# Ledger of designs, part 27: VH-VL binders against q9vr94

Target 1, 124 residues: q9vr94
Amino acid sequence: GVTEEQMWSAGKLMRDVCLPKYPKVSVEVADNIRNGDIPNSKDTNCYINCILEMMQAIKKGKFQLESTLKQMDIMLPDSYKDEYRKGINLCKDSTVGLKNAPNCDPAHALLSCLKNNIKVFVFP
Below, E stands for the ipSAE of ESMFold2; O stands for the ipSAE of OpenDDE; V2 stands for 0.75 times the mean of E and O plus 0.25 times the DockQ between their complexes.

## First folded at step 13 (VH-VL; framework fv_becotatug)

Design n3 (at its last look DockQ between E and O 0.80; V2 from the best seeds 0.00; counts 0 for: pae O 5.5 > 2)
Fold by OpenDDE, look of step 13:
Structure n3 (fold): chain C 124 residues (1-124), chain A 116 residues (1-116), chain B 107 residues (1-107)
Amino acid sequence: as target 1 above (124 residues)
Amino acid sequence: QVQLQESGPGLVKPSETLSLTCTVSGFSISDYYVHWVRQAPGKGLEWLGVIYWRGKTRYNTPFTSRLTISVDTSKNQFSLKLSSVTAADTAVYYCARELWYSFDHWGQGTLVTVSS
Amino acid sequence: EIVLTQSPDFQSVTPKEKVTITCRASQSIGSYIHWYQQKPDQSPKLLIKYASKSFSGIPSRFSGSGSGTDFTLTINSLEAEDAATYYCQQSSSKPYTFGQGTKLEIK
């Protein structure tokens, strides 16, 4: 597995790509999201969506379970994997019914679910 | 290897501005959140603030009016300025790197004494 | 801010004893608590991250547990070199805060 440092580095790259696309999302807000304090707004949701898309966790508003599991295997240190696998599976239906929902609601729902079901939650 | 090193005057007069520099090596300062923490003699640790990538900062509430943290990515340095110091600001000042919320590397700390 | 309260403030212990330090948060912080060791005249060093994950290079005698509001740092079979002040720190929300510290002296 990757080191935590590598995980951080990769996460930062994703953040560097996505955050500029949403100027209304401040760095502080992004950090709050990182810390698991997830607001519910169009801009923050779509920012989250951007990150999740880069992780191949969401596509067209649909949670990609298998893709997510694969990416987590690649992107996370080994010590994180078991908990994340469990959490991911618990959130497999978190976007059901939200595919066409506005304001990147699926992304919000997914990340919120992951945060609630993963004890040590990390996000870029 | 990752290293952080604080530097600055060890003595500052009351009402003056305390200025410190943290020089890092072994990593890019722009890739990590870097924090300032201080410790008064014989006391515990107090979080002062953090500098985010892109230069964004957040300060502990008691210091919002007096504290300024800045970064110079070209030099892999960041600085702390604490204005209007009093004896209560006498402390060892640390800079520390955050890796996913924990402080995995600390500087050796630098003692700053506020005295007339 | 989230207040972290450690217990005890001070403990004098004999080598090879089991030491338990507790840290209570004023509100739930999940597992976003970390433990640091600070020896005299040294900077703090990370021991345990996320309540129970040992940092690299940390002896196995150090362990952490807990979630929510109550956390414990355990030193199983204390060594003389473990004389230090230990701090818990939360990163659940800013401002980041530390416990007041627990000073361990070795008899």
Scores: ipSAE 0.022, ipTM 0.722, lowest interface PAE 5.5, mean pLDDT 91
Fold by ESMFold2, look of step 13:
Structure n3 (fold): chain C 124 residues (1-124), chain A 116 residues (1-116), chain B 107 residues (1-107)
Amino acid sequence: as target 1 above (124 residues)
Amino acid sequence: QVQLQESGPGLVKPSETLSLTCTVSGFSISDYYVHWVRQAPGKGLEWLGVIYWRGKTRYNTPFTSRLTISVDTSKNQFSLKLSSVTAADTAVYYCARELWYSFDHWGQGTLVTVSS
Amino acid sequence: EIVLTQSPDFQSVTPKEKVTITCRASQSIGSYIHWYQQKPDQSPKLLIKYASKSFSGIPSRFSGSGSGTDFTLTINSLEAEDAATYYCQQSSSKPYTFGQGTKLEIK
């Protein structure tokens, strides 16, 4: 099964792809987002969108529930899965009505919902 | 498997620079954060600072003018330098690996005594 | 800076009893609290992460609970080797901080 080291390494790869695209997002801001401090600005929201697209969780501003649940089964250790499955399902409508919203708002809405519904919140 | 080990002098004179290394094995030093934590004799744990991947550092506020944390990728080592030491810097110094915001592996610690 | 206050500071304990240690944060930290055991002259050892998840290889008699500002470490059926100092540590924000410690001694 997937170890916490493997989850960490996958997260680092996603950050290494996305963080350079948003130079106004510092490493410390990205770490704060990872630990659940989710700001609402264009640059931070679009960084989050980049990560969520790599996870196949969002596509063109729409939350991809089935794809997210499948990727969760692949990417998380078994001990995390029950809590994440519950939280992911609670957020299935979090991007409804936001597909054309500016500033990557759907990504902010989705991640904020996940943070509020997952007790052990981890994010790349 | 994953291991960290501190090394350096056990005795440092006041006003000089304390210099320690943390040698790691079982993981790539480019892929994890390493922290330095110290413990004065009979006291609790005090976080000193961290080095992130890509080499950026963050130091605890009292140490910002005296502390330097760095990496040597060729030796798979992290280092700590603390300048202008006093007796108050006498402590056991630990390096610790962060995995998902907790310290899952610690070195065995090295006692550094500051005295003349 | 987030201050963590543990209670009690010291406790004499008897084997096989249940022991409870608390940690209170000066502001909400969600579940970003971790518990360490430090035996005399040893480095700290991670026991519980994220308030309630046992670290790999930790005996099942150790458990954790809480969220927000109030957290508890429980040792169910204490063993003699559990005599140690226990620390909570928050990772919600830098600087990371530790509680002052709770020392357990066998009586």
Scores: ipSAE 0.358, ipTM 0.809, lowest interface PAE 3.4, mean pLDDT 89
ESMFold2 (binder alone), look of step 13: mean pLDDT 92; pTM 0.946

Design n4 (at its last look DockQ between E and O 0.81; V2 from the best seeds 0.00; counts 0 for: germline match VH .600 < .625, pae E 6.6 > 2, grease 19.7 > 18.9)
Fold by ESMFold2, look of step 13:
Structure n4 (fold): chain C 124 residues (1-124), chain A 116 residues (1-116), chain B 107 residues (1-107)
Amino acid sequence: as target 1 above (124 residues)
Amino acid sequence: QVQLQESGPGLVKPSETLSLTCTVSGFSIDWYYVHWVRQAPGKGLEWLGVIYWHGKTRYNTPFTSRLTISVDTSKNQFSLKLSSVTAADTAVYYCARELWYSFDHWGQGTLVTVSS
Amino acid sequence: EIVLTQSPDFQSVTPKEKVTITCRASQSIGSYIHWYQQKPDQSPKLLIKYASKSFSGIPSRFSGSGSGTDFTLTINSLEAEDAATYYCQQSSSKPYTFGQGTKLEIK
């Protein structure tokens, strides 16, 4: 496992890559998403999709369960892993039926599910 | 190493403005949020406010009219100004770094006494 | 504003005892509560975050539990150096608020 500071630094890198690509997503909105206030708009959903793709959690609108669990082992402190493993498995079907949905809807669905099923929600 | 250090005058006259700085090192001030917290002698901790990315601030409600928090990124410094002080503003003032909703590093604190 | 009420306000304790401190929130805050230790004339030190996650370098005798409105900090086998004031703090909403503190003194 990694330290909380290493987890934070990896998250910063993902935000630094993704946030400039979506100029209509303000820093304030990105901070709200980090705090679990997840809006539903094209720009915010596609920003979230960018981060989830960097985490290898989503690919072409499909939740990558095995890859997500593998990345969790790399990216999270050991004390977080049991809770996250449970929440990730509860969300295995969160993108089913949404692969062709517009506005990066699968990313919104996945993150919303993770937030609701992981009691200590952390996001870049 | 992550470090925060408060500085400023220890004595301020009533009705004047209390001014403090928090000098930080060992982390990116554009990414981590620094909060101000105070503690009156013998009392508990009171959250004062925070400055977020791009200069937006949030203040605890009683202080909205008197409190100004700012940042100078070229100096790695956060500033606190509290206007129209009274004896009730006598306290140890802390700056603290937030990581994931909690305060993981604190300055040593600086006592400010409001007295004639 | 979310009010945090700690219990007890004060406790005189003997080394090796198990000590329990509670924090009750005026409304549900999920797991967004954090515990700090403050020794005399020192700044606060983070012990437990998110109700139950130990901060780096904190001795294993410190643990936390709870969710919603009722939270507990436990010190198993108290040591003399643990004499301090303990605060809970919520981060569910702004303004962030602290409990009034629980002072532990060694008999």
Scores: ipSAE 0.027, ipTM 0.665, lowest interface PAE 6.6, mean pLDDT 87
Fold by OpenDDE, look of step 13:
Structure n4 (fold): chain C 124 residues (1-124), chain A 116 residues (1-116), chain B 107 residues (1-107)
Amino acid sequence: as target 1 above (124 residues)
Amino acid sequence: QVQLQESGPGLVKPSETLSLTCTVSGFSIDWYYVHWVRQAPGKGLEWLGVIYWHGKTRYNTPFTSRLTISVDTSKNQFSLKLSSVTAADTAVYYCARELWYSFDHWGQGTLVTVSS
Amino acid sequence: EIVLTQSPDFQSVTPKEKVTITCRASQSIGSYIHWYQQKPDQSPKLLIKYASKSFSGIPSRFSGSGSGTDFTLTINSLEAEDAATYYCQQSSSKPYTFGQGTKLEIK
């Protein structure tokens, strides 16, 4: 598995790509999201969606379970994997019935679900 | 390799301002959080405050009026300024890097003695 | 602030013994507790993250457990080099706080 340092670096890269696309999302808000304080707004949801898309966790508002598990295996240190696998599985239906456009609701729902089901939550 | 190193005067007079610098290497400072922690002689660890990579700071309540933490990205340096020092501020001062909520790297610490 | 109370404050132990240090939080902090080792004249060293995750390079004899308010650091089969002061630290909320420390001496 990767080191936590590598995980952090990868997270930064994802943020660097996504955050500029959503100028209404401040760095502070992004940091709050990283720390598990997830607001519910179009801009923040779609920012989250951008990150999750980069993780291949969501596509067109649909949760990608197998892809997510694969990416988590690559992106997380070994010590994180079991807990995240469990959380991911618990959240596999979190996007069902939600419309992606225009508010990126699936992304919000997915991340919120993951936060609620993972004790040590990390996000870019 | 990741390194943090504190530097500054080892002696400060009462009522003066304690100024320290934390020089970092082996990583980019534009993403990490850096904290200041001090330890009085023979005592435990006390969290002073944090500066985020974007420059935002948060201070422990007892120090909000006296403590200033800043960053100079061009120099890869973080700074601590503690004003109106007294003997109670005598301590080893550490800067530490936070990686997702824990301090994974610490400086060696620098002793600052407040004495007339 | 969240107060962390360690127990015991001091312990003198013999090599190869099992050592247990506890840390109690004044309120629930989930798993956002970390353990540090500090030897004399050295900086603190991260041992355990998030209550139970060993930091890189830490010997397997160190382990952590707990959640919510009660946490434990365990040294299974103490080595002489483990003489140090151990601190728990919470990152659940600001201000970050440390336990008062537990000093371990080796007989």
Scores: ipSAE 0.020, ipTM 0.712, lowest interface PAE 5.7, mean pLDDT 92
ESMFold2 (binder alone), look of step 13: mean pLDDT 92; pTM 0.945

Design n5 (at its last look DockQ between E and O 0.76; V2 from the best seeds 0.00; counts 0 for: germline match VH .600 < .625, pae E 5.9 > 2, grease 19.5 > 18.9)
Fold by OpenDDE, look of step 13:
Structure n5 (fold): chain C 124 residues (1-124), chain A 116 residues (1-116), chain B 107 residues (1-107)
Amino acid sequence: as target 1 above (124 residues)
Amino acid sequence: QVQLQESGPGLVKPSETLSLTCTVSGFSIYDYYVHWVRQAPGKGLEWLGVIYWHGKTRYNTPFTSRLTISVDTSKNQFSLKLSSVTAADTAVYYCARELWYSFDHWGQGTLVTVSS
Amino acid sequence: EIVLTQSPDFQSVTPKEKVTITCRASQSIGSYIHWYQQKPDQSPKLLIKYASKSFSGIPSRFSGSGSGTDFTLTINSLEAEDAATYYCQQSSSKPYTFGQGTKLEIK
């Protein structure tokens, strides 16, 4: 597996790509999201969506279970994988019924679910 | 290897500005958060503030009016400026790198004594 | 700010004993608690992150547990070199805060 530093670098790249697209999302807000304080607003949800898309975890508002598991295997340190696998599976239906929801609601739902079901959850 | 090193005057007079530099190596200043933490003699650790890789900063509430953290990208250095110092500001000052919310690397620290 | 309260403040222990240090948060912080070891005239050293994840290079005798508001650092079979002050630190929200520290002396 990758190191935490490598994972950090990858996460930073995702932030560097996504954060500028949503100027109303401050670095502090992004950090809060990372720490599990996930607000429910269009800007923050779509910022989250941007990150999750880059992770190939969400596509057109739909959670990509298999893709996420694959990416997790590549992007996480080994010590994170088991817990993430369990949490990811628990969240497999977190976006059901939200595919066409506005304001990137699926992304909010997915991230919230992951945060609630993964004890050590790392997000860019 | 990752290294942080604090430097600056070991003695500052009251009401003056304490200025410290944190020189980093082994990693890019654009990639990590760098924090400042201080420790008064015989006391615990106190978080002062952080500078993000985007250059934004956040300070602990007691220091918002006195503390300035900045970065010099040309020198790969972070700076701390604490104005209007008093004896209460006497402490060892550390800069530390954050990796996923924890401080995985610390400088050796530099003692700053505020005295007339 | 989130206040972290460690217990005890001081402990004198004999080598090979089991040592337990607790850290209580004023509010729930999930698992965003980290433990540091600081020896005299040295900078803090990261021991445990996220309540229970051992940092690289840390001896297996160090372990952490807890979630929410109550956390524990355990040293299973204390070594002489473990004499130090230990701090918990939360990163759930800013300002980041530390516990007041627990000083361990070895008899």
Scores: ipSAE 0.673, ipTM 0.898, lowest interface PAE 0.7, mean pLDDT 94
Fold by ESMFold2, look of step 13:
Structure n5 (fold): chain C 124 residues (1-124), chain A 116 residues (1-116), chain B 107 residues (1-107)
Amino acid sequence: as target 1 above (124 residues)
Amino acid sequence: QVQLQESGPGLVKPSETLSLTCTVSGFSIYDYYVHWVRQAPGKGLEWLGVIYWHGKTRYNTPFTSRLTISVDTSKNQFSLKLSSVTAADTAVYYCARELWYSFDHWGQGTLVTVSS
Amino acid sequence: EIVLTQSPDFQSVTPKEKVTITCRASQSIGSYIHWYQQKPDQSPKLLIKYASKSFSGIPSRFSGSGSGTDFTLTINSLEAEDAATYYCQQSSSKPYTFGQGTKLEIK
């Protein structure tokens, strides 16, 4: 598995791509989201969607369960994997009925579910 | 190979500004958060604040009007300024690197004494 | 602000004894608790992160447990070199906060 420093570096790259696209999302707000404080606004939801798309966890508002489990196996330290696998599976239906919802609502729903079902929550 | 080292005056007069630097090596200052933490003699640890990517800061609530944390990327240095100091600000001051929510590397600390 | 209360404040301990230190949070913090060891005139040293994950190079006699509000650091078979002050720290929300510390001394 990967180290926590490698996981950090990968997360930084995703943030470097996504954060500039949403200038109303401050660095402080992005850091709060990383720590599990997940607001519900169009700008923050779409920032989250950008990150989740880069992780191949969401596509056009639909949670990509199989891709997410595969990426988790590649991108997380081994000690995180069992808890994440369980939490990801508990969230398999979190975007059902939301694929065409506005304001990147599926991304908010998915990340909120993951945060509530993963004990050691990490997010870029 | 990750190293942090605090430096600055050991003695500061009341009402003045204490000013410290933290020199870092072995990691990219663009990619990690460096926090300041202090410890009054014989007391516990107190989180002061952090500087984020792009230079944004967050300070512990009691310090929001007195504390300034900054970075000089050309020198690999973080700075702390605490204005209007009193004897209550006498402490060992540490800089520490955050990796995924915890502090994995600390400087050795520098004692600052506030006295007349 | 999240207050962390450690127990005990001080304990005098015998080598090879099992030592338990507790940390209680004023509100639920999930598993976002970390434990540090600090010897006199030294910087804190990270021992346990996320309640139960040992940091790299930490002796196996150190372990952590708990979730929510109640957390425990355990030292199985204490060594003389473990005499130090121990702190818990939460990272669930800013400001990050520390417990008041637990000082262990060797009898």
Scores: ipSAE 0.059, ipTM 0.704, lowest interface PAE 5.9, mean pLDDT 88
ESMFold2 (binder alone), look of step 13: mean pLDDT 93; pTM 0.947

Design n6 (at its last look DockQ between E and O 0.85; V2 from the best seeds 0.00; counts 0 for: germline match VH .600 < .625)
Fold by ESMFold2, look of step 13:
Structure n6 (fold): chain C 124 residues (1-124), chain A 116 residues (1-116), chain B 107 residues (1-107)
Amino acid sequence: as target 1 above (124 residues)
Amino acid sequence: QVQLQESGPGLVKPSETLSLTCTVSGFRISDYYVHWVRQAPGKGLEWLGVIYWHGKTRYNTPFTSRLTISVDTSKNQFSLKLSSVTAADTAVYYCARELWYSFDHWGQGTLVTVSS
Amino acid sequence: EIVLTQSPDFQSVTPKEKVTITCRASQSIGSYIHWYQQKPDQSPKLLIKYASKSFSGIPSRFSGSGSGTDFTLTINSLEAEDAATYYCQQSSSKPYTFGQGTKLEIK
């Protein structure tokens, strides 16, 4: 199974890809998002969308439930999987009706739902 | 094997600058967050600050004017400088690695005494 | 800044006793609380992360619980080697903060 160090390294890669694309998102703001402080602005929402797309969790504003469940099995340590599977399923409808919403709003909605339904939601 | 080791002078005069180095092995400091934490004799733990991936820092509020944390990635070292010290800065100073929200490895600590 | 208040400050304990240490946060921190053990003249050692997840190699007699503002570290069937000071630490927001510590001594 995947170790927490491997999960950390994958997370750093995703941040290194996505954060430079959104220069208005500071390192401190990105780190606050990692700790669960999720702001609602275009730049932060689209940074989050970039990360979620790399995880194959969102595509064109639509939550990819089956892909997310498959990627969870690949990317998370075994001790995380049961809680994440339950929380991911609770969020299956979090982006319904939002695919045409502006400012990467579906990404904000999905991450907010996951954070509220998974006790310790790790995020890059 | 992940290891952290603090080094520096054990005695610093008041008003001078306290300088410490943390040398790490078993990981690259550029790949993790590294923190400084101190503990005054007989007291609890106090978080001083962090250096993130790629060198950005965040300091605890009381220290923002006096504290500098920096990194030398070629030596796999990071450092702490605390200016204008007083007796209140006497403490054991620890460096620590963050892995997913908690400190999974700590140095052994080094006592710094601020005394005339 | 989030203040963590531990209780008790000190407790004299007997081996095989169940010991409970509490940590209360000044605002909700979800499950972003971690527990450390510090023996005399040693650095802190991570025991429990995310309120209830045991760190690698930690004896099963150590467990954690709680969410929001109220958290507990439990030592089930205390051993003599568990004499130490215990700290909670939050990572919900920076600055990261620690509780004031709970010292356990063996009677």
Scores: ipSAE 0.732, ipTM 0.909, lowest interface PAE 1.2, mean pLDDT 92
Fold by OpenDDE, look of step 13:
Structure n6 (fold): chain C 124 residues (1-124), chain A 116 residues (1-116), chain B 107 residues (1-107)
Amino acid sequence: as target 1 above (124 residues)
Amino acid sequence: QVQLQESGPGLVKPSETLSLTCTVSGFRISDYYVHWVRQAPGKGLEWLGVIYWHGKTRYNTPFTSRLTISVDTSKNQFSLKLSSVTAADTAVYYCARELWYSFDHWGQGTLVTVSS
Amino acid sequence: EIVLTQSPDFQSVTPKEKVTITCRASQSIGSYIHWYQQKPDQSPKLLIKYASKSFSGIPSRFSGSGSGTDFTLTINSLEAEDAATYYCQQSSSKPYTFGQGTKLEIK
C-alpha cells in the first residue's frame, strides 16, 4: 500500500484542482469537511463532488461502489483498507434517489455516510 | 529525511517583536501545513498557529493581534513574528509539520527569553 | 476552544506496570485525537494518531483507545525509557489544543 505521505500528496493534488473551482469554499471549510463538519450548501457539496469524482467514487451523481473499492485499494495505506472497505459497503445506497438532485446532494450524502461509518476517515 | 529547525534570537526585550524562522528539509514546505507550537518553561504545549500551503493562516485566538506566520517557498522556510512580547512569551518555540492533522515531525525547539 | 483534560497530572510508577492516561474532551471530537511523548529537553514525539493508530516506529506496548470525549493512552508494561510527559492533542477544530500533560516518573 501507499504511505500516508503519498496519500497526503494525492489529496493535496485533488484539493489543488477542486478548491479553486469553488472560491466560496475556504481552506478552513475544506479542513472542517475533512474532520466531519460537512455543511450542506451548493458550493460545498459540489466541491465535495469534485473530490469524489477525482476519486472515481461518484459519477453523474451516482455512487460507484466497485470503482471506489478499487481506488481505495490503490490510494490508501494498508492499515486503512479494512475499515474503509466496510464503511464503503455500508454506504452503497447512500445516493439512491438523489441522482438528479440539485446542488450536488449525492456527494453530500455519500461523504456524510462515509464519515459516519468510517472511524478514521481521511478526506482531502 | 524530514527535518525542521528553528532559528532566531534567544533573547528579546519586552515590547519588541519576536522573530523566528523554521527551516525545513526532506519535504517541500508548500506541500504541507506547518505549525508553530510553544511551551513555557515547565508548562504544557500551546498551539500558536498554522500556515497552509496556499499561504493562508490561522492563529490561536490569544495571538490574532500579535502573531504573523509567513512562508518563503524559495528558501523552504516559514517564519513566526510575535509582536509586543512580554515575559509571558518566554518559551521554547517549536515548528512542526502536520500530516493528516497530527504533528509527525517537530523541530528541536528554540528557547526565547523575554527579558529587559 | 475544545478543552482537553488529562488524568492524572502525575504518576510515579514501577517498571513493568501497566500505565493508563486518560484524556477528556469538552465536546465530542470523534477520533481526532493524537498522543505525544515528550522527554526532558526534547521535542514532542508522535505516539498515537486518531485515538488508536500507532505511529510508525512506536513500540507495541503503547496503545490508544476511545472515541467521542473520552480517550485513553495505555502503556502495557512500562519501560524505564518511558519516563516522559505525555500530551493528548485534538485536531477536530481550530484552535488545536493540547491536554495539560501527564508526567510519568519511573521509580
Scores: ipSAE 0.790, ipTM 0.925, lowest interface PAE 0.6, mean pLDDT 95
ESMFold2 (binder alone), look of step 13: mean pLDDT 92; pTM 0.946

